# Ledger of designs, part 214: VH-VL binders against q9umr5

Target 1, 268 residues: q9umr5
Amino acid sequence: SYKPVIVVHGLFDSSYSFRHLLEYINETHPGTVVTVLDLFDGRESLRPLWEQVQGFREAVVPIMAKAPQGVHLICYSQGGLVCRALLSVMDDHNVDSFISLSSPQMGQYGDTDYLKWLFPTSMRSNLYRICYSPWGQEFSICNYWHDPHHDDLYLNASSFLALINGERDHPNATVWRKNFLRVGHLVLIGGPDDGVITPWQSSFFGFYDANETVLEMEEQLVYLRDSFGLKTLLARGAIVRCPMAGISHTAWHSNRTLYETCIEPWLS
Below, E stands for the ipSAE of ESMFold2; O stands for the ipSAE of OpenDDE; V2 stands for 0.75 times the mean of E and O plus 0.25 times the DockQ between their complexes.

## First folded at step 8 (VH-VL)

Design pg15 (framework fv_nofazinlimab; at its last look DockQ between E and O 0.73; V2 from the best seeds 0.59)
Fold by ESMFold2, look of step 10:
Structure pg15 (fold): chain C 268 residues (1-268), chain A 122 residues (1-122), chain B 112 residues (1-112)
Amino acid sequence: as target 1 above (268 residues)
Amino acid sequence: QVQLVQSGAEVKKPGSSVKVSCKASGGTFSSYAISWVRQAPGQGLEYLGYIIPIFGKANYNEKFKGRVTITADKSTSTAYMELSSLRSEDTAVYYCARGGYDSYGYEPFDYWGQGTMVTVSS
Amino acid sequence: DVVMTQSPLSLPVTLGQPASISCRSSQSLVYSDGNTYLYWFQQRPGQSPRRLIYKVSNRDSGVPDRFSGSGSGTDFTLKISRVEAEDVGVYYCMQGTQWPFTFGQGTKLEIK
């Protein structure tokens, strides 16, 4: 018997985008209960991420309660940040596999193809000014905007990413780390041809330094300080990295080879 | 020199809708918050909501959510506020305002439109 | 919602004398970044509002140095060191720390 799967979508997205993923799961794991959460669709995905976390939490609680053996999360793009926050704030989550599907886990600093609809001209060097304000923090993109040239502003003004990364002191840091560490496996998926996540290594907790040189996960302060449990998870053998070239951002959940290689093995 | 020019005064019947425009000239507006504030006759200021046009989504004061729609057209540098199901208490001057940037970051209400009188009467 | 309470609501003042307007918030206006998003606006008769002070104490360009803002936490003050005839109007405080952002009721400054 297979554990239920909960799917969380990304920015400007909806549950329909996952129809092929659902088909793959049905073929390889018949009888699996798969729920694609139909919350914060389209433009509503721009609502503050803490609002989205609260809404998704309310939706997942009954699903987890009905599955005492555990559940799996498949979380796409912005949805991977929502899911990581869920793992931190839920003291009784029973997630076995957290599958992070091309998610900007260390933040976003780019005006790439997917965001060009949102950013018709290059604005990444200036967006910090509104994002790191109360007006900007009311929008999800600003909640994980990470300008490597204004790291002090990021650390002080981020209402979401700096908190769930444990980059700023807060009363819940110890409890959130404890909760996150109860996950069975963290499966990180992404690749160099994504075209949207910038840098694409953000999906693997890599990110730019001040010179826009990408530092790997193991070189990040959040890893070195083990601020929310990455070092502990890696030492435990619980982190799976599954990079795949040749996949654009909108194709991660509709590529059978990606599913078979990176997702299927973790849907016990 | 940034100027915000609003559409002209309107007289409306209860139950109808009004759409006020706010055109920014002498500058861009895509990455600024464009705010809508109203002032009933002899009353104070009331914040309706704002849009950051680059995101294409407005943030609404819950008091007005459901009746207020705020949009922007980036190609014309124009923001719009539409108020539906009009009541007599919606009689007010409606202002748009654009923020700006200083040495510390973003600040609201840097530039104000001239105001648009909306009168709701039968 | 954060409630902003101004006092006095009506402020008659003699030309050349100081004026002081109080603004109190129902909760701290200190944001996570350490900034205090408290603003002051002036609305002269028949005109649109104009921002005078941003983030408690910073004067906008073109605002005379006789205007000053101060305060912290929940208590804030706008002072005019020497009132001039052009200062007649209504003054509003506003908080920008917690959505929805809110205005005080206004203080009408008049020349005695």
Scores: ipSAE 0.699, ipTM 0.877, lowest interface PAE 1.7, mean pLDDT 90
Fold by ESMFold2-Fast, scan of step 8:
Structure pg15 (fold): chain C 268 residues (1-268), chain A 122 residues (1-122), chain B 112 residues (1-112)
Amino acid sequence: as target 1 above (268 residues)
Amino acid sequence: QVQLVQSGAEVKKPGSSVKVSCKASGGTFSSYAISWVRQAPGQGLEYLGYIIPIFGKANYNEKFKGRVTITADKSTSTAYMELSSLRSEDTAVYYCARGGYDSYGYEPFDYWGQGTMVTVSS
Amino acid sequence: DVVMTQSPLSLPVTLGQPASISCRSSQSLVYSDGNTYLYWFQQRPGQSPRRLIYKVSNRDSGVPDRFSGSGSGTDFTLKISRVEAEDVGVYYCMQGTQWPFTFGQGTKLEIK
């Protein structure tokens, strides 16, 4: 009776991270078929996002085909960007709820204390040099690196995020917008204590301007121009915003209160 | 100023593996792409793959995928290229090379190692 | 994969005369950022390759003015205005626009 749920993990992550989420779903919606996609795990999550989109697409097609009433997506961190692209490139997706768990929907600009162990402190201001090149664009993190001080380089060199956000023209943009608009609900989850996603408002389509002042979704050109359908979805009542304080980046998929408040209501 | 020094020549049997090192001195190691290119005797250049040490992950040419592994040790500023299941056609000079930055952004192959001859023979 | 084709493959030149090497790509090398990721390398006998030109026409520091690169889209040229004895070697073009990055087959420049 409940629609199947497909889970897509994030950067340096795997299907094992979602064991608590599976427990919560089983408790509140017993009988739900949950498939956690075990592709591009660990360091393989650094593969180019378009390659990951293709691999996940092949995995979700048979699941969607078996569920004529629709499916739900729960997409964590970088996985939320994979799911954004899936909804755009699939002419026949039947996704009801797309639940984005702390995903950098407008990009990432920060090597916060959490990521500092992966990056030297000075790398945030210098990553644009390698990321906005063909060499850098073969790595997922560079596909959504969005340096607000070099926005022109981001717009011109990003092979993924700038295209799916409609920030740069693409031949398929009209079809991508039409496909994305078929989603039933866009559920955005994130919060100020995440400690990884920078700015945290990127999870809600907000982002830095050139002075690192955050502008919210309704002030973004992609929203105002309705480049991929955000303005249309909001007018339809299809966008749900669920911010929650006190949750660190690795806890979004394992916090019971978060699940009950932001996820459970959208798993019909 | 920047110098790349590679390990010495190797002679290997078919079916074995070889691991070539490339030590960088001068300049910053972690934020540049370190590329591996080979050249069979009397032949042209062929791109195997590259690593950006800060990401800890390499990108491989599909022709070598499954046989080539590129790694980096940031603490010693050393990149490695390991090639397994060696065949006679893998006999080549293997080069490491590092890029640099100019006013237009990242540019590859600014500095080259001296090359390492790998001979595969029974 | 993008195929890079050089011509001629053998280029005998008299000292002091000009030399020209062509490089053609199977696809446009213009990247989304408007840059063309076309490179030229020189390999002297017994030495590692050396980058001469980056992004079509930009000369590396220390490369003599007699070397110049030009072209656009799919057709590129490396010119040496006056060949010197030290220019003997093999010249390679390379594209860095689409992975996997690929080299031309090389042009051997020889003195007549």
Scores: ipSAE 0.779, ipTM 0.895, lowest interface PAE 1.1, mean pLDDT 91
Fold by OpenDDE, look of step 10:
Structure pg15 (fold): chain C 268 residues (1-268), chain A 122 residues (1-122), chain B 112 residues (1-112)
Amino acid sequence: as target 1 above (268 residues)
Amino acid sequence: QVQLVQSGAEVKKPGSSVKVSCKASGGTFSSYAISWVRQAPGQGLEYLGYIIPIFGKANYNEKFKGRVTITADKSTSTAYMELSSLRSEDTAVYYCARGGYDSYGYEPFDYWGQGTMVTVSS
Amino acid sequence: DVVMTQSPLSLPVTLGQPASISCRSSQSLVYSDGNTYLYWFQQRPGQSPRRLIYKVSNRDSGVPDRFSGSGSGTDFTLKISRVEAEDVGVYYCMQGTQWPFTFGQGTKLEIK
């Protein structure tokens, strides 16, 4: 039988968004138990990501317990960060495939239409003023806001991304790395036509330097220092990169071709 | 100049709800946190919660255990504070306050409303 | 919750003399970004509170230079170099570092 699949949604999202994915999985992997976690939907997805991690942890623990052979995680957009953190804090998780579906794994710093929708009266260059304040860090969006022009503030004030990345020293860094490395495969999915994740390479742990030049994963300090295990995972062949063009952010979970190419192979 | 204008005084019965408005003018609204603070007669200041309109979500002082709801209408630059299950102890002047920016980052409470007296009595 | 303790609670002062108000927090108010979110407010009789000082020592626009804030960590002070009649009112410190944000009890400044 197929391993259970757990799905975690993104910002302002809900389980309804994954109806097509469920259909695809059912068609190609009949009998698969798929659980789309109905937690922190809609506006509740703005709650601090650590709070979300705890909530989702409580939900996945029973599922994992009933699946001793392992489970697969499909985590979309903001959910991808939640899942990465989840795998970092759980010393006993049994995740075979962690599928990061267009997630801002190295953070977000975009001035896209999506950003304008979220912040109609703010430019990305000014969001650090809010996001790195005590007020801003109470909201999920700010938990992974990564301003390359204010690296010091990011490193010091980011209460989530900087920690799970091991970019800021903390007492749990070694343990979190160990836990995260329990994953069988890390499947990274994203693409240049996403329109939301900025830069889109963030889905592959690429990101801006101080000049807003996009550097790839292998050029990132978190990789070079193996702060949370990316270098180790890559070395053992556990990282799968699946870029795809022509897919908008809201279509990653509903595109059949994407599913067949980037998701299905890892659900066996 | 930025101004915060609050709705008028309210007299309510115990168990009812009150909704106070705070309209901002003379500046931007969406990017600034609107805080709500109350002051019982002859007492100090108590923080209720705040909202950052662009986020569309508020944070509350857990002391109020879900009785407080803070919302914002960006189209009208108006924030609202609703307090339900009113008690006599909720009798107070309720203030809204706006945040701002300086060279060091985000700052709250640079502008205050005139206050709204809410009286809860049988 | 962070407890803010002001002293004194009552402060009678002679006109022209200096005044000092202490505010102590139950834990450090230094935030991760390196800032200390400690505020001082003035509330004159019958008026809304007015922010005097933000982040320990920064005066708001229009605040006379006779007002000054200082301190670090858990110990903060508001000083008035020479008290004027218009300074009568209640002064509050507030921490904005840790949620929920909390106020001191207030210090009532009166003229002797």
Scores: ipSAE 0.392, ipTM 0.750, lowest interface PAE 1.5, mean pLDDT 93
ESMFold2 (binder alone), look of step 10: mean pLDDT 90; pTM 0.925

Design pg16 (framework fv_nofazinlimab)
Fold by ESMFold2-Fast, scan of step 8:
Structure pg16 (fold): chain C 268 residues (1-268), chain A 122 residues (1-122), chain B 112 residues (1-112)
Amino acid sequence: as target 1 above (268 residues)
Amino acid sequence: QVQLVQSGAEVKKPGSSVKVSCKASGGTFSSYAISWVRQAPGQGLEYLGYIIPIFGTTNYNEKFKGRVTITADKSTSTAYMELSSLRSEDTAVYYCARGGYDSYGYEPFDYWGQGTMVTVSS
Amino acid sequence: DVVMTQSPLSLPVTLGQPASISCRSSQSLVYSDGNTYLYWFQQRPGQSPRRLIYKVSNRDSGVPDRFSGSGSGTDFTLKISRVEAEDVGVYYCMQGTQWPFTFGQGTKLEIK
């Protein structure tokens, strides 16, 4: 009846974090087959994002193949970037709703309380030096580190985010765009009280300029150039924006009101 | 300036483990990569893995995955490389090396430790 | 894994004469940022390796200007314009473009 749901977790996370989400889905859409992918858990979430994409792809392809009516993706935090790449590299995906839960779609630039947990000293202004090197790019955090004061280094050295956003050329860009555009709905969720995703508008494809002033999606070159299909999706009516205040980063998958408002309507 | 000082030579039996230390003095310890490289007698260099202490993150050459563990203690500016299930083929000089920064990026291997001979024999 | 192949493996040279070492990679070493992460190291007998050249052609501080690196893509060369006695040792190339990072097998430079 209901399309299967595939869940992809975030940084230092695991399938356990989604137990409340599964309860909500079971209550509102009983009988839904929900698969929470138990790959790259805990410290393994630090593996390069392209490695994670390959692993998740191998898990996701057979699920999609068995569901000819389509599937839904719910992708949390860093997992939203994995799902972005999956939709681009898979020429046969049948995703209806891609639900992005507070994911840094334009990148991360901030040493919030969560980042301070990863390392003892806040080094927001200095991470670009190690991140934009082959050594740094072997870690997922650096794959989407987007320093607005060193945008030239981000564009040239990011082995992941700059490529999937079409901010740097790639031979597969046209095919990736065509594949991504097959998605039924792009549901973007995030909010100002997240406390981790910086700027929080990154979850809606907004990001800092060189003065750390946030420019929204429609002002971004990736949107204006339609590099991977955002402008086309918006024109098609396929982008849903669901901002919600009062939700911290670790609560997006366990807040009932958020679920009922932003997620439930897109599960069919 | 930077100096890397490694622990002394070790003789180990097959099947045991060895843990080599690399203490850094001068410069900042945490914000660059510390690499471990080995050299068997009369042979070339082989990359084991590296750690970026500020992230607490490691990357290992697949040949050694499951046997090698690299750690760092930021308070003592010391990196460690532990290799388990030792075989005679693991007999080598083990080096630590670290990088630095130029104007726009990280450059590896600008400083090397003196090397630690690990001999695996019965 | 990227295979790094050096030639010659043994390089006898007369003091004051030039020396040239070749390094070839099984794949292009151009990284996405346009940089080529090719390094040259010198290892004198009984000593730790010392980095001479980073990113193909950049000479480290304190390395004599008689050492030069060149090349692109998959084909690289280290040249010593006038060999001195202190240059005796083994020279290694290394790629840092693709993990796992790999070294050439080494070239032993000896005085005739």
Scores: ipSAE 0.423, ipTM 0.739, lowest interface PAE 3.1, mean pLDDT 89

Design pg17 (framework fv_nofazinlimab)
Fold by ESMFold2-Fast, scan of step 8:
Structure pg17 (fold): chain C 268 residues (1-268), chain A 122 residues (1-122), chain B 112 residues (1-112)
Amino acid sequence: as target 1 above (268 residues)
Amino acid sequence: QVQLVQSGAEVKKPGSSVKVSCKASGGTFSSYAISWVRQAPGQGLEYLGYIIPIFGTVNYNEKFKGRVTITADKSTSTAYMELSSLRSEDTAVYYCARGGYDSYGYEPFDYWGQGTMVTVSS
Amino acid sequence: DVVMTQSPLSLPVTLGQPASISCRSSQSLVYSDGNTYLYWFQQRPGQSPRRLIYKVSNRDSGVPDRFSGSGSGTDFTLKISRVEAEDVGVYYCMQGTQWPFTFGQGTKLEIK
């Protein structure tokens, strides 16, 4: 039998967005129990990410307990960051495949075609002012705003991303790393035509330097220092990179070719 | 000049709701946060919540969650605070205030509205 | 919630003399960015509050030099070097480090 699949949605999203994904899974792995978590839907997706992590944690515990052979996570967009933290804070998770579907794993900086009203072009260089304050950190989007021109502010004020990426010290960092390393496979999916995740390489742990030149995962200090286990996972053969061109941000969960190429092989 | 103008005084019955408006003029409405604070007669200040219009969402003080709703209309540069299930202890002056940016970053409460007296009586 | 405690609650002062108001927080107000989100407000009778000081010691535009803020961690002070008649009112401290943001009880400054 197939391991259960847990789906975590993204910003301003709900379970309805995954109807095609569920159809694909049912076709290729009939009988799979798929749970799309209906927590923090719509506007509630703007709640602080640590609050969302706690809520999703409470929801996934009974699902994992019923599946001694393990579960798979499919986590879309902002949901991929929630899943990163879940894997770190849960000392008893049994996740086999963690499938990160176009998630800003190193953060977000820049213009977006999809969320233009949230990230206006003229405001991108000024969002650091509100985001790196206690006022801004009460909203999820600011929890992963990563301005490469104000990296000192990001490192000191980010209440979420800088901590889970090990870019700033935390008392629980060693335990979080140990927990994260229990994952069977880290499947990273993203692409240049996403139009929302900026830079798109953030989905693969790449990000801008101070000159807005993208440096890939292996050039990042978090990788080189193995802060939460990326280098260890790569050495173990547990990281899968699956980039695909031609897919817009809202289409990752509804493209059949993407599913067959990048998702289906990791659902056992 | 930056100015916040609130709607006029209201007298409400227990159990009803009240909606107070706060119209901003001067500056860019989306560039700042709008906070709502109340003050019962002869008492101190109490924080209800705030909205950041560019995100279109709010953060509420848990004490008022479920009764308070804060919204913003960018096209009219107006923020609203609605309080439901009114009780006599909700009698207070309700203030809106904005926070803006300077060279150091975001700072709250740089400008305040004139206040709206809400009286809850039978 | 972070509790903000002001003292004194009533401050009668002689015109032209200095005045000092204390504000103590139940927890450190130093945010992870190294900034301290402590604010001082003045409310004159019948008026809206007005921000005097932001981030412990920075005076707002139009606030006279006789007003100064100081402090660190959990202990903060607002000083008026020479009280004038127009200073009559209630003064509030506020913390913006941890949600929900909270105010002190207020200090009523009166001319004796």
Scores: ipSAE 0.600, ipTM 0.823, lowest interface PAE 2.0, mean pLDDT 89

Design pg18 (framework fv_nofazinlimab)
Fold by ESMFold2-Fast, scan of step 8:
Structure pg18 (fold): chain C 268 residues (1-268), chain A 122 residues (1-122), chain B 112 residues (1-112)
Amino acid sequence: as target 1 above (268 residues)
Amino acid sequence: QVQLVQSGAEVKKPGSSVKVSCKASGGTFSSYAISWVRQAPGQGLEYLGYIIPIFGTPNYNEKFKGRVTITADKSTSTAYMELSSLRSEDTAVYYCARGGYDSYGYEPFDYWGQGTMVTVSS
Amino acid sequence: DVVMTQSPLSLPVTLGQPASISCRSSQSLVYSDGNTYLYWFQQRPGQSPRRLIYKVSNRDSGVPDRFSGSGSGTDFTLKISRVEAEDVGVYYCMQGTQWPFTFGQGTKLEIK
């Protein structure tokens, strides 16, 4: 039988968004037990990411314990960062495929239609002022806000992403790296027409330099220093990159061609 | 030139709820944290929670979680604090306060409202 | 929660003399960015609190230079070099490093 699949949603999202994904999985892998976690739904998705990690951890432990052959994670948007942290903090996870579905793995820096809905005017250049404070760090979006023009503030004030990426030192970094490296496959999915994740290459561990020029994963200090194991995973053949054009941010979990190309092959 | 103006005094019965408003004028409302702090007669300051209006989601002190609701209306530049299941020990002056920015970041409590006395009596 | 402890709780002072208020935190107030989010507030009778000092030692605009803040880690001090009649009130320290943000119990400054 197929390994269970655990789905973690994104910002302002809920389990409702994954109905099509569940249909696709049921068609290609009938009998798969799929659990879409109903934690931190809607505006609760703005809770600090470490709080979300703890809540999702408590939910996934019994699922993993019942599946000695392992489980798969499908983690959408902000949920991909939650799953990054889960894989690092859990000493006993048995995740085979970690499928990161258009997640800002190196952070977010951009005004998008989604962010404009939150903000009456463009806030890209000013969001660093509140985000890089203890006040702002109590909100998930600030935990992965990565302003390339204030990288010193990001490195020092980010309570989540800078730590999980090894961009700032942490006492648990060695253990987090060891835990993360137990993953069977890291499947990275994203594309240029997403329209929300900025830069879109953040889904593939690329990001802006101080001039807003995108540097790809292999040029990042995080990769070069192997801070949490990306270089080791790539050398092991465990990283899969699946970019696809023509898919908007809210369509990644409901596009059949995307599912067949990038997700289906990794659901054993 | 920021001013915070709060709604008037309230007298409430035990078990009821109260909703206090805090209207900001003379500055940008949306990107600043609006904090709520209370002070019982003769006592010290106690932090209830805060909201950053652009995020729309408040952060509550766990001591009040389940009884306090903080909201903001960006169109009227007004923040609200609602406290339910009122008890005599909720009798206090309730303050709103707003932060500001310097060149390096956010600093809280640079402006305070005048306070709203909420009395809970039978 | 971070506990903030002030001493003394009652501070009678003679006009023109110095006054000193201590504030101790149960854990370090140094945030990951290297800043210390320690604040001092003054509350005059019948008035809203007013922020005097932000980030340990920075004096707010309009606050007389006789007020100064100092300290590091877990131990902080507010000093008034020459107490004036208008300084009567309650003084509070507050930490903003770790949620929930917490206040000291207050120090009542009175003229002898």
Scores: ipSAE 0.656, ipTM 0.845, lowest interface PAE 1.6, mean pLDDT 90

Design pg19 (framework fv_nofazinlimab)
Fold by ESMFold2-Fast, scan of step 8:
Structure pg19 (fold): chain C 268 residues (1-268), chain A 122 residues (1-122), chain B 112 residues (1-112)
Amino acid sequence: as target 1 above (268 residues)
Amino acid sequence: QVQLVQSGAEVKKPGSSVKVSCKASGGTFSSYAISWVRQAPGQGLEYLGYIIPIFGTENYNEKFKGRVTITADKSTSTAYMELSSLRSEDTAVYYCARGGYDSYGYEPFDYWGQGTMVTVSS
Amino acid sequence: DVVMTQSPLSLPVTLGQPASISCRSSQSLVYSDGNTYLYWFQQRPGQSPRRLIYKVSNRDSGVPDRFSGSGSGTDFTLKISRVEAEDVGVYYCMQGTQWPFTFGQGTKLEIK
């Protein structure tokens, strides 16, 4: 009776991280078929995001085909970007709820408390040099690195995020927008105490301007131009924003109150 | 001055493995990409793969995937290339190389190691 | 994979005369950022390769003005305006636009 749920993990992560989430779903929606995809686990999560999209696409096709009533996606952290691309490249997806769990939807810029070993403060201002090159773009982290002080380089060199967000032209942009708009609900979850996603408002399509002042989704050119359908989805009442304070980056998939408030209502 | 210093020549039997080192000096190691390129005697250059030590990430040419492993030790500023299941066709000089930065971004291969001759024979 | 084809493979030149090496790619080398990631390397006998040119036409520090790179799309040229004895060696072009990165087969420059 309940639509199947497909879970996509994040950076340096695996299916094990979602054991509590599966428990919560089983308690509130017994009988739900939940598939946590065991692809690009651990260090393999550093593979280019387009490569990950292809692999996850192959895994989700048979699941969607067996569920004519539709499926739900729960996509955590970097996994939310994978799911963004899946919804755009699949002409035949039947996703009802796309639940984006603290994902850097407008990109990442900054050092984090939890991932400081990946984003040291001294490298923040210089990561644009390696990330916005063909060598750097072969790694997932660089695919969504968004330096607000070098937005021209981000727009021209990003092989993934700038294209998926419609920030740069692509031959498939019109088809990608059409496909993305088939989603039933876009549920955005995140919060100020995440400690990893910088700025945390990136999870809600907000991001830094050149002065590192956060501009919210409705002030973004991608929203104003409706580049991939955010304005259309908001007008349909299809965008849900569920911010929650007090939750660290690694706790989004294991907090019962978060699940009951932000996820449970969208798992028909 | 920036230098890449590689380990010495190796003679290996077919079916064994070899691990070549590349030690960087004269600058920050972690923020650069280190590439590995080989050259069989009298032949051209062939790209094996590269590593970006700060991310702990590597990328391999599919031709060598499954046999080549590239690693880095940031504490010693040393990159390694290990090639397993050696064949006579793997006889080559193996080079490491890094890149530099200009105002337009990262540019690879500004400094090369001296090369390490690996001979595979019985 | 992008195939890089050099011509000629052997280039005998008289000292003081100009030399020209062509490099052609099977696909355009223009990356999404508008840059063309085409490189030229020199390898003198018994030495490691040395980068001469990056992004088609930019000379590396210490590379003499007599070396110049040009081209666009799929066709590229390395020119030496006046060949000197120290220029003997093998010259390689390389593309960095598409993974895996690939080299041309090399052009051996010899003095007549």
Scores: ipSAE 0.592, ipTM 0.817, lowest interface PAE 1.8, mean pLDDT 90

